# VH-VL binders against Serine/arginine-rich splicing factor 11 (SRSF11): the designs that were tried, part 11

Target 1, 81 residues: Serine/arginine-rich splicing factor 11 (SRSF11), of Homo sapiens (Human) (q05519r33to113)
Amino acid sequence: EVIQVTNVSPSASSEQMRTLFGFLGKIDELRLFPPDDSPLPVSSRVCFVKFHDPDSAVVAQHLTNTVFVDRALIVVPYAEG
Short names: E, the ipSAE of ESMFold2; O, the ipSAE of OpenDDE; V2, 0.75 times the mean of E and O plus 0.25 times the DockQ between their complexes.

## First folded at step 6 (VH-VL; framework fv_canakinumab)

Design m5 (from k11 with heavy chain S31I K54R, light chain Y32W; at its last look DockQ between E and O 0.93; V2 from the best seeds 0.00; counts 0 for: pae E 3.3 > 2, SAP .509 > .496)
Fold by OpenDDE, look of step 6:
Structure m5 (fold): chain C 81 residues (1-81), chain A 118 residues (1-118), chain B 107 residues (1-107)
Amino acid sequence: as target 1 above (81 residues)
Amino acid sequence: QVQLVESGGGVVQPGRSLRLSCAASGFTFSIYAMNWVRQAPGKGLEWVAIISFRGSNKYYADSVKGRFTISRDNSKNTLYLQMNGLRAEDTAVYYCAKDQYLSGFDYWGQGTLVTVSS
Amino acid sequence: EIVLTQSPDFQSVTPKEKVTITCRASQSIGSWLHWYQQKPDQSPKLLIKYASRSISGVPSRFSGSGSGTDFTLTINSLEAEDAAAYYCHQYYSYPWTFGPGTKVDIK
């Protein structure tokens, strides 16, 4: 029930990511890298989202190629461990 | 083409209930969050509520919490707003508005007027 | 909640003049601000997204700028058809909120 989201705009905060993927379902955990308080500017960020419902993770993958802010997201399942 | 058509508006007395509907077409309804936004006569826009793709998450403006319920039936491409305990200040044109992945409300219905008066 | 204010409340402008509308947020919202146009007896229309991003089908005379707490909508060379109310909208955090609106009339 975990997805990896790449090509995340640096303009998107953890809260925006939570809001966006919250549209898919309940989120148990969300981590954005680098974090919002990071002093280092980056060209893109990576987000990991753990959904409460595994079905939400499946649906979330359909957001691949969806433009978010200024770029197309890449959403893939993420195997922990 | 994207279309949103609200219905269900009318004149009701305070304390009464009303259910609005928004029929959506021209896009894959189930992969977009949907909103209700209202506008009192001669006033500005006020966000009312949002519902997630499958309805698992809902958020409301404080002014309607506990009284209004947003819902959707994706099999019917329809958004709903159940309004209970209506007050005079709920008088407004109610718009359904499509969310475009946090890039604003890119499509709006024509609105349906709700008038609450004794 | 995040409160948005707008200035001016009302503006009467001669065609082809430049129009500037300001929106201020009670706290920093980055670029998570959208602008809407609402012509009389019509539904609102998305005009600008993310403070400065253009919307397909919107004339190039409309532009947006700003970040943080101060935002500006500019109409470069007002057309008669631009008579409308304009609203800023923060999409940074719940609850979503709109500015009170700015009404633009044509002289």
Scores: ipSAE 0.664, ipTM 0.924, lowest interface PAE 0.8, mean pLDDT 95
Fold by ESMFold2, look of step 6:
Structure m5 (fold): chain C 81 residues (1-81), chain A 118 residues (1-118), chain B 107 residues (1-107)
Amino acid sequence: as target 1 above (81 residues)
Amino acid sequence: QVQLVESGGGVVQPGRSLRLSCAASGFTFSIYAMNWVRQAPGKGLEWVAIISFRGSNKYYADSVKGRFTISRDNSKNTLYLQMNGLRAEDTAVYYCAKDQYLSGFDYWGQGTLVTVSS
Amino acid sequence: EIVLTQSPDFQSVTPKEKVTITCRASQSIGSWLHWYQQKPDQSPKLLIKYASRSISGVPSRFSGSGSGTDFTLTINSLEAEDAAAYYCHQYYSYPWTFGPGTKVDIK
């Protein structure tokens, strides 16, 4: 299962997101928008994480309202339709 | 009140094994990564190992890789370090530390001393 | 592996004077650097997070600055209880590494 993480600090790179969500379990895929090398100035980022074990995605949703860097994360299931 | 209490230190001969424990209380243990950090007498801090919330990911310093194993039992709120093939350079105070979601180690235990000598 | 260096190794300082400790990283780590204080015979204590963010219960005389490769911990007006070792710690990538420490004594 895939989670959507929003309200991510623009100072957090894909490496830090991998480290944080790697605490929950093995990650199969992670995408951060805008990507690390984007020149776009943004006030927040969005990250999508696919875990190897779907139980990790359930536990990860408990991180909603956890302050990471300077703001509280919003972690929800990513509905693909 | 968050507490971390290490135990299992002692004096052992080189090549022997020792198992350290860290009893956690005052927080939900199962939703934090946990670390071991050591400090040789009179020296600086050295990170040893980290374990993910449920034990699925583990990382080690090169100096202990292959000899030490970090583990946890979330039903007992306990972190472990199995230390095999101990050497004199492993002599240190060993701390367990709570990882506050990459914002640093916000709580540390009092440490347990491991002395490796003949 | 990211190597951290600290300067000075040792500093003996008169109370009420300013203490400055520097930490340099071998590559850019953004703001992924934390500072710890360790008083004699005690466990380390987290002092500053993300290079410059304060922590509840830490006296306001402690502050941090820097980003990238160069970081500074400042004690604005040294108190006797601030005699300790100070360590920087990078949380950018494995393996986590500490600086070698700066020992601050009261003159």
Scores: ipSAE 0.318, ipTM 0.840, lowest interface PAE 3.3, mean pLDDT 90
ESMFold2 (binder alone), look of step 6: mean pLDDT 92; pTM 0.938

## First folded at step 8 (VH-VL; framework fv_canakinumab)

Design n1 (from m5 with heavy chain I31T, light chain G30S; at its last look DockQ between E and O 0.94; V2 from the best seeds 0.00; counts 0 for: pae E 3.1 > 2)
Fold by OpenDDE, look of step 8:
Structure n1 (fold): chain C 81 residues (1-81), chain A 118 residues (1-118), chain B 107 residues (1-107)
Amino acid sequence: as target 1 above (81 residues)
Amino acid sequence: QVQLVESGGGVVQPGRSLRLSCAASGFTFSTYAMNWVRQAPGKGLEWVAIISFRGSNKYYADSVKGRFTISRDNSKNTLYLQMNGLRAEDTAVYYCAKDQYLSGFDYWGQGTLVTVSS
Amino acid sequence: EIVLTQSPDFQSVTPKEKVTITCRASQSISSWLHWYQQKPDQSPKLLIKYASRSISGVPSRFSGSGSGTDFTLTINSLEAEDAAAYYCHQYYSYPWTFGPGTKVDIK
């Protein structure tokens, strides 16, 4: 039910990430690193998305290689320890 | 090639209902968000609604909230817009528009005209 | 909602001249702005995405610039076929909104 998204454009805010992955299903939690208010230049970000429906997480993995803004996303399942 | 074909437009009286359809082809329909956008005669574009891939999330313009319902049937590659409580100001050409992962609406139908008049 | 304005509302231009259309947002939207072209009796067409990124099949004479609140669409050398209405569109936050449009006619 949790995915990790890497190669996220620094131009994408947490809100855009929520909008994009909200296309896949209801989101219970979303975290973007570094955060939107990061004081230093960022080259790439990582996003964690917890979907309400586990099926949404499976579908989200199909967005791997989808170009978002300026680069191809990498979406993989994330196992919480 | 991508094709979007709207249907269901016509002339209706205020307060009545109408259901628009958009038949999609040429792409994997279930993997894209879909929009309705309308344009009153001689006026600009107005976003109406969006629906997520499987229909779990929907958002509407304030002007149509509570009256319009966007839906989709992915098994039929069809987008719908149920319009209830129609008003004169709803008169417009209604376009279905495909979203491309927040990179804009890259494909549009030819539109279907809805005229609301007494 | 985020309100977009455009300038000018209308302009009549001689072919080969440069055309500049401005779009202003009521708040910063970073680069989350698209441009559309709508020719008479046709559906809108995506022209520029992310403020300045080109669209496949769109002539190179079209370009976009800007970020934050101020954006510009430029037609470097106007052709007769460019007679159309042009709309900016923000996708920064719901509800999605369009500018009022700029109509470009050919002299």
Scores: ipSAE 0.628, ipTM 0.918, lowest interface PAE 0.8, mean pLDDT 95
Fold by ESMFold2, look of step 8:
Structure n1 (fold): chain C 81 residues (1-81), chain A 118 residues (1-118), chain B 107 residues (1-107)
Amino acid sequence: as target 1 above (81 residues)
Amino acid sequence: QVQLVESGGGVVQPGRSLRLSCAASGFTFSTYAMNWVRQAPGKGLEWVAIISFRGSNKYYADSVKGRFTISRDNSKNTLYLQMNGLRAEDTAVYYCAKDQYLSGFDYWGQGTLVTVSS
Amino acid sequence: EIVLTQSPDFQSVTPKEKVTITCRASQSISSWLHWYQQKPDQSPKLLIKYASRSISGVPSRFSGSGSGTDFTLTINSLEAEDAAAYYCHQYYSYPWTFGPGTKVDIK
């Protein structure tokens, strides 16, 4: 099960996102856009996290409105279409 | 009011074991990672271990790996540190600390002293 | 493991003067560095987060700066109650590491 995390500070790398969401459980996949090596200046980042345990994805949505670094995260389920 | 209270420190001989507890109150314990940090008398701070919200992920400093075990009981709002094979260099005040989502350790207990001496 | 060093180890400073403490990381940690104050016989207290961000209840004379590998904590006008040890702490990757500390005393 995959969550979409938006309004992520540009100063948060994939390592920090992996550490933060690793507090909720084992992560199977994590993708941060733009990637760590991107030269693109951005005002925010988007992160997709797939947890091993689907219950972790449910609990993770409670992090919506939690301030991380300088702004409140938006955490929602991700579904195609 | 957030409060963290460590207990279980004392004087023990090298090679023995000791179990520390940290009683938490004033916040939703199960939604925060928790840390142990130690400080040898007259020395600096040393991070010891962290445990995730539900205990699924644990990490240790190399100096304690294989000897110390961090755990938690969210139904009792309690953090634990099991310390086996204690050595003289483990002598320190041990603090539990609340991890504010990578924003630092925003609350610390008063510490409990562990002295390892023959 | 990311090693943090601090300079100086010790400062004895006249009240109202400026104190500067440096922390250097063995690799870039971006801005993932926090500062703690520990007064004698007390638990540490979080002072500055993310290298430069203020914390409510911390006097405005404390400020932080830096990014990458070089960081500073500044006390613009030292007060008697600022006599303490100051630690930098990296939150970039496990294992978390602290700097060795800088002790600041009043002359």
Scores: ipSAE 0.360, ipTM 0.845, lowest interface PAE 3.1, mean pLDDT 90
ESMFold2 (binder alone), look of step 8: mean pLDDT 93; pTM 0.941

Design n2 (from m5 with heavy chain I31N S103T, light chain G30S; at its last look DockQ between E and O 0.06; V2 from the best seeds 0.00; counts 0 for: pae E 12.5 > 2, placed apart)
Fold by ESMFold2, look of step 8:
Structure n2 (fold): chain C 81 residues (1-81), chain A 118 residues (1-118), chain B 107 residues (1-107)
Amino acid sequence: as target 1 above (81 residues)
Amino acid sequence: QVQLVESGGGVVQPGRSLRLSCAASGFTFSNYAMNWVRQAPGKGLEWVAIISFRGSNKYYADSVKGRFTISRDNSKNTLYLQMNGLRAEDTAVYYCAKDQYLTGFDYWGQGTLVTVSS
Amino acid sequence: EIVLTQSPDFQSVTPKEKVTITCRASQSISSWLHWYQQKPDQSPKLLIKYASRSISGVPSRFSGSGSGTDFTLTINSLEAEDAAAYYCHQYYSYPWTFGPGTKVDIK
């Protein structure tokens, strides 16, 4: 029920990510790395989204190749050990 | 069986460089973010750096930013830490740790000791 | 950055008794807190994730609770093998920070 979203624009905020993925279902937790208030200069960001309903995580993967801000997202399941 | 094996530690003088390696086996290395965590002798744990599963994103503790570089070679299942401008306060056991974001560090290596002394 | 503190620094506890370790965060971290065990001369081992979630292979005597700024690790019936240092770890924002540790010894 956790997805990893990569190739996220450095200009994207956690609120923008929550808006995009929140339409697909209730989000239990969302983590953007680096976070909104980080001063770190990065070329891209990574976002992890935990959905309340696992089916939302399956649907969210269809956003792969969707341009968000300035580049296409990559949305995949986040594997745990 | 998941294994992480650090190497490359040793005794170096301040201002010098050292490169640590972490050999990974027993899991699909390219599916996971990887971390370095250090522990000064007799002290607590300090997170050092993280790298995303393809190596596109890297983040560092303030204490090492600009001096250390985390990298990975997914074809060799190996994580690296390039440590430049070493200082006495960098003396520690350095662990590599497997991470899936959101789940914590589920597997750790045995650590490799770096001692920075004049 | 987020500072974690732990209490107590040290406990010496008789076998079978309950151990309670607290961790406090300098700001709310929701449930983004994990607990690690480090036995003497060993690497850390993950015990509890997301403040209270159990991990396969960890004895049921270990449990966690809390949210926001106040978190607790509990060992319900201490065994000799539980003599170790215990660290809390926040995964809320960079830099990831650890608490200073709590050493638990067997009396």
Scores: ipSAE 0.009, ipTM 0.631, lowest interface PAE 12.5, mean pLDDT 85
Fold by OpenDDE, look of step 8:
Structure n2 (fold): chain C 81 residues (1-81), chain A 118 residues (1-118), chain B 107 residues (1-107)
Amino acid sequence: as target 1 above (81 residues)
Amino acid sequence: QVQLVESGGGVVQPGRSLRLSCAASGFTFSNYAMNWVRQAPGKGLEWVAIISFRGSNKYYADSVKGRFTISRDNSKNTLYLQMNGLRAEDTAVYYCAKDQYLTGFDYWGQGTLVTVSS
Amino acid sequence: EIVLTQSPDFQSVTPKEKVTITCRASQSISSWLHWYQQKPDQSPKLLIKYASRSISGVPSRFSGSGSGTDFTLTINSLEAEDAAAYYCHQYYSYPWTFGPGTKVDIK
């Protein structure tokens, strides 16, 4: 029920990511790296989203290639080890 | 082409209820969040509510919280707005508007007029 | 909530003149702002997204700029068909809000 989102715009905040993926279902956890208050310039960010419903994670993968802000997202399942 | 068609508007007395519908076509309805936006006669736009892809998340303007309920039936490609406890200040043209992944409402219906008057 | 204000409320402009509309947010919203155009007796139309990004089908005379709290919509050379109300819209945080609008008439 966890996805990894790459190619996230530096202009997107954790809140926008939560809003976007919240469109797919209830989110139990969301982490964005680097964080919003990163002191250094960032070219791209990575987001991890844990959905309450595993089906939401499957649907989220369909957002791959969807343009968000200024670039196309890459959404893949993330296996926690 | 994308099409959004609102219906259900009319004249009602204060305290009454009304249910609006928005029939969507021309796109995969279940892949987009949907909004209601209203406009009082001669006034500006006011965001009313949003509903997520499968209806699991909903957000409302404070002015309608507790009175309005946004919902959707993806099998029918239809968006709804249940309006209870209507007030005079709810008088407006109500638009359904398609969200494009937080980059604006890229399609709007023609709107349906709701008039609340005693 | 985040309050948006616009300036001016109204302006009457001669065709081919430059039009500038300002939108100000009560707090920083980065670039999470849209502009809409609403012609008389029509539904709103998305004009500019994410403060400055163009929309397919919108004439190039329309442009947006700004970030943080101050934003500007510019019509480089006004056409008669541009007579409309223009609204800014923030989607930085709920509840989403619109500016009060700016009405542009043709002189």
Scores: ipSAE 0.304, ipTM 0.865, lowest interface PAE 1.5, mean pLDDT 94
ESMFold2 (binder alone), look of step 8: mean pLDDT 93; pTM 0.940

Design n3 (from m5 with heavy chain I31T Q100R, light chain G30S; at its last look DockQ between E and O 0.87; V2 from the best seeds 0.00; counts 0 for: pae E 9.0 > 2)
Fold by ESMFold2, look of step 8:
Structure n3 (fold): chain C 81 residues (1-81), chain A 118 residues (1-118), chain B 107 residues (1-107)
Amino acid sequence: as target 1 above (81 residues)
Amino acid sequence: QVQLVESGGGVVQPGRSLRLSCAASGFTFSTYAMNWVRQAPGKGLEWVAIISFRGSNKYYADSVKGRFTISRDNSKNTLYLQMNGLRAEDTAVYYCAKDRYLSGFDYWGQGTLVTVSS
Amino acid sequence: EIVLTQSPDFQSVTPKEKVTITCRASQSISSWLHWYQQKPDQSPKLLIKYASRSISGVPSRFSGSGSGTDFTLTINSLEAEDAAAYYCHQYYSYPWTFGPGTKVDIK
C-alpha cells in the first residue's frame, strides 16, 4: 500500500509528487524528505506514498526508470515501520 | 506512429450538449494521462481538463467546472469530453493531447471545431 | 491561479536575425514551464520543456532560459519556417495555464 520513491530531483516539490502519483490512484498520505523549502543541500530526495487502493501501489512500481524532472525514479514497495 | 484523432465537433445552439471523442493509436493509451486543450478562433490556447491513467483523478479549468466531464475508456483507447450547457464562449477548436508524465504535451490531435451560435 | 504574460504580442523579424520572446509568471514556478510552437493552421508542437531542455527533432536555433518568474525563448537565427505563434505553459499547479501567445512573422 506504501511505496518508496527514490532518486527524486532536489527541485521536485511535494505538490508535484502528489500530482504525478495521483494519476495512479487516490493518495491517503504522501511524505517528501527533505520537505519543501528545506535548506539542506541534497543530491536527491525520497518520497513515500500511501495509496488508498493497494493495486495502485503495485502499478506505481512500473514507474521505475521513468524520468521525472531530471532523473529516473526508483519505485519500490515499502513496509510502513 | 502515435496518432490522436478528435471527433464529435459541430454547430450547436447555446445550452445544448456535445460529446467529443479522441481515438488514440500507436502507444499504450492506458499508461498516459490525457488532456483537452481548446483554442477559440484567432485566439490563444486554453487548457480545459486532464484525466489520470486509470481515470481516478480529473482536474478542470474554472471556466468549465460543473459543465464539462472528462472520461476515458482504456479498452477502446478513447478519450471523451462531455460538454453540457454550452455557451458562445465555448466556441473553439478542441485538441486532445498526450501528457508525458507532467513533462509537456508531446502529441496533439488535429482538433475538432465546436461552434456555439444561435 | 498562475497568470502568464508574454511580450511582445507580435513581432515581424528579418530572416537570420535573433528573436527573443519573454514569459512572466505571477508567482514563482521554478522551472515548470514549457514552450509550444503553433504554425498557421496546425496543432501546437512542444518546443522546449522545463524552461531550457531541448526536444529531439527541434532545431538547435531554439533555446530557452529562465527560472522563477522570468523566462525567455530565443530563436538565434530566424528561418522562414519559424513564422508561428509561441506559447508558454506552466505545469507548476492546477489550473494549468498558457501565456497569451506571441506571433512571429517574417519581414
Scores: ipSAE 0.009, ipTM 0.680, lowest interface PAE 9.0, mean pLDDT 87
Fold by OpenDDE, look of step 8:
Structure n3 (fold): chain C 81 residues (1-81), chain A 118 residues (1-118), chain B 107 residues (1-107)
Amino acid sequence: as target 1 above (81 residues)
Amino acid sequence: QVQLVESGGGVVQPGRSLRLSCAASGFTFSTYAMNWVRQAPGKGLEWVAIISFRGSNKYYADSVKGRFTISRDNSKNTLYLQMNGLRAEDTAVYYCAKDRYLSGFDYWGQGTLVTVSS
Amino acid sequence: EIVLTQSPDFQSVTPKEKVTITCRASQSISSWLHWYQQKPDQSPKLLIKYASRSISGVPSRFSGSGSGTDFTLTINSLEAEDAAAYYCHQYYSYPWTFGPGTKVDIK
């Protein structure tokens, strides 16, 4: 029920990521790296989203290649180990 | 092409209920969040509510919380707005508006007029 | 909630003149701002997204700028068909809110 989102725009905050992927389903946890308060310039960010419903994670993968802000997202399942 | 058609508007007395519908076509309905936006006569736009792809998440303006319910039937490509406890200040043209992954409301219906008057 | 204000409320402009509309947010919203155009007796139309990004089908005379709290919509050379109300819209955080609008008439 966890996905990894790469190619995330530096202009997107954790709140925007939560809003976007909240469209897919209830989110139990969301982490964005680097964080919003990063002191250094960021070219791209990575987001991890844990959905309450595993089906939401499957649907979220269909957002791959969807343009968000200024670039196409890459959404893949993330296996926690 | 994308088409959004609102219906269900009319004249009702305060305290009554009304249910609006928005028939969507021309796009994969279940893969977009949908909004209601209203506009009182001669006034500006006011965001009312949003619903997620499958309806699991909903958010409302404070002015309608507890009274309005947004919902959707993806099998029918239809968006709904159940309006209970209607007030005079709810008088407005109600638009359904399609979201595009937080890049604005890229399509709007023609709106349906709701008039709340005693 | 985030409150948006606009200036001016109204302006009457001669065709070919430059039009400037400002939108101010009560707090920083980065670039999470849209502009809409609403012509008389029509539904709103998305005009600019992300403060400055163009929308397909919108004439190039329309442009947007700004970030943080201050934003500007510019019509470089007003056409008669541009008579309309213009609204800014923040989607930085819920509840989403609109500015009060700016009405542009043709002189």
Scores: ipSAE 0.639, ipTM 0.922, lowest interface PAE 0.8, mean pLDDT 95
ESMFold2 (binder alone), look of step 8: mean pLDDT 92; pTM 0.941

Design n4 (from m5 with heavy chain I31D, light chain S93R; at its last look DockQ between E and O 0.74; V2 from the best seeds 0.00; counts 0 for: pae E 3.0 > 2)
Fold by ESMFold2, look of step 8:
Structure n4 (fold): chain C 81 residues (1-81), chain A 118 residues (1-118), chain B 107 residues (1-107)
Amino acid sequence: as target 1 above (81 residues)
Amino acid sequence: QVQLVESGGGVVQPGRSLRLSCAASGFTFSDYAMNWVRQAPGKGLEWVAIISFRGSNKYYADSVKGRFTISRDNSKNTLYLQMNGLRAEDTAVYYCAKDQYLSGFDYWGQGTLVTVSS
Amino acid sequence: EIVLTQSPDFQSVTPKEKVTITCRASQSIGSWLHWYQQKPDQSPKLLIKYASRSISGVPSRFSGSGSGTDFTLTINSLEAEDAAAYYCHQYYRYPWTFGPGTKVDIK
């Protein structure tokens, strides 16, 4: 199952997101928007994380309102289209 | 009040094994990654290993890979370091440290001394 | 592996003077650098996070600056209790590495 993480600091790269959410379990896939090599200046980023174990995705939602770097994360389920 | 208390250090001969423990209290242990950090006498800090919240991901410094195993028992609020094939260069004070979501190690234990000598 | 260097290795400073400690990373780490203080016979204590962010309970005379590869810890007016070793620590990428430390003594 996939989670959507929003309100991510622009100073956090895919490497930091992979490390943080890797604390909850093995990650099958992670996508950060804008990507690490984008020249686009942004005030926040959004990240999608697919865990190998769906229970990790449920636990990861408890990180909602956790301050990461300078702002509170929002972690919610993502319905795949 | 967050507390971390290491134990299991001692004097051992090269090639022997030790198991270190770190008892945690004052926080929800299973919500945090945990680290071991060591400091040889008179020297600086060296990161040793990290373990994820539920123990599914583990990473090690190259100097200890294949010899040391980090583990945790969340039901006992305890972090472990199994140290096999000990060498003289493993002589150090070993600290457990709480990882505050990549914002640093905000709490450290007092450490336990491991001395490896013939 | 990201190597951190610190300078100076050692400095002896008169009380009330400004202390500057530098840390340099072998490659860019953004602001993913933390500073620790270790007094003699004590465990390390986190002083500054994310290069420049204050931590509750740490005296305001401690401040940090820098990003990328060059970082500075400043003690604005040295107190006797600040005699300690100071370490920078990168949290950008495994393995987590520390600088070799800077020892600060009172003249």
Scores: ipSAE 0.378, ipTM 0.854, lowest interface PAE 3.0, mean pLDDT 91
Fold by OpenDDE, look of step 8:
Structure n4 (fold): chain C 81 residues (1-81), chain A 118 residues (1-118), chain B 107 residues (1-107)
Amino acid sequence: as target 1 above (81 residues)
Amino acid sequence: QVQLVESGGGVVQPGRSLRLSCAASGFTFSDYAMNWVRQAPGKGLEWVAIISFRGSNKYYADSVKGRFTISRDNSKNTLYLQMNGLRAEDTAVYYCAKDQYLSGFDYWGQGTLVTVSS
Amino acid sequence: EIVLTQSPDFQSVTPKEKVTITCRASQSIGSWLHWYQQKPDQSPKLLIKYASRSISGVPSRFSGSGSGTDFTLTINSLEAEDAAAYYCHQYYRYPWTFGPGTKVDIK
């Protein structure tokens, strides 16, 4: 039920990521790296999303290659270690 | 091509209910969030509600919370707006509008007029 | 909610003149601001996305700029067909909100 999203635009905050992936289903947890208040310039970010419904995570992978803001997202399942 | 066609508008008395439909075609309906946006006669645009791809998440403007319900049937490529407890201020043309992954509403229907008057 | 204001409310412009419409947000919204055009008796049309990005099929005379709280829509050389209402729209945070609109008429 967890996905990893890479190639996330620096222009997208955690709130926008939550809004976008909230379109797929209810989100239990979302983490964005670097965080919104990062003092250093960021070229790309990584997002981890834990969905309440595992099916949402499967559907979310279909967003791979979808342009978000200014670049194509890469969405893959993430196995928590 | 993408097409959105609203229906169900009409004249109703205050306190009554009305159900709007929006028939979608020309794109994979279940891959996009859908919105309702309304426009009172001679006035500006007002966002009403949004529904997620599979309908699991919904958000509403405060002006319609508790009275309106947005829903969708992806098997029918149809968006709905159940409007209960209608008020005069709900009088407007109601548009269904397709979201494009937060890049705005890239397609709009022609709208359907709802008139609430005693 | 995030409140958007626009200026001016109305302007009548001679063809080929430059038109400038401003939109101000009650708080910073980065570049999460879109512009719509609505011609008389038509549904709105997405004109500019993310403050300054072009939309396919929209004439190049339309452009957008700004970030944070202050945004501008510019029509470089007004055409007669550009007579319409123009609305800014924030997609930063629920509830989504629109500006009150700016009506542009042709002299």
Scores: ipSAE 0.782, ipTM 0.941, lowest interface PAE 0.6, mean pLDDT 96
ESMFold2 (binder alone), look of step 8: mean pLDDT 92; pTM 0.940
ESMFold2, look of step 9: ipSAE 0.375; ipTM 0.855
ESMFold2 (binder alone), look of step 9: mean pLDDT 92; pTM 0.943
OpenDDE, look of step 9: ipSAE 0.041; ipTM 0.800

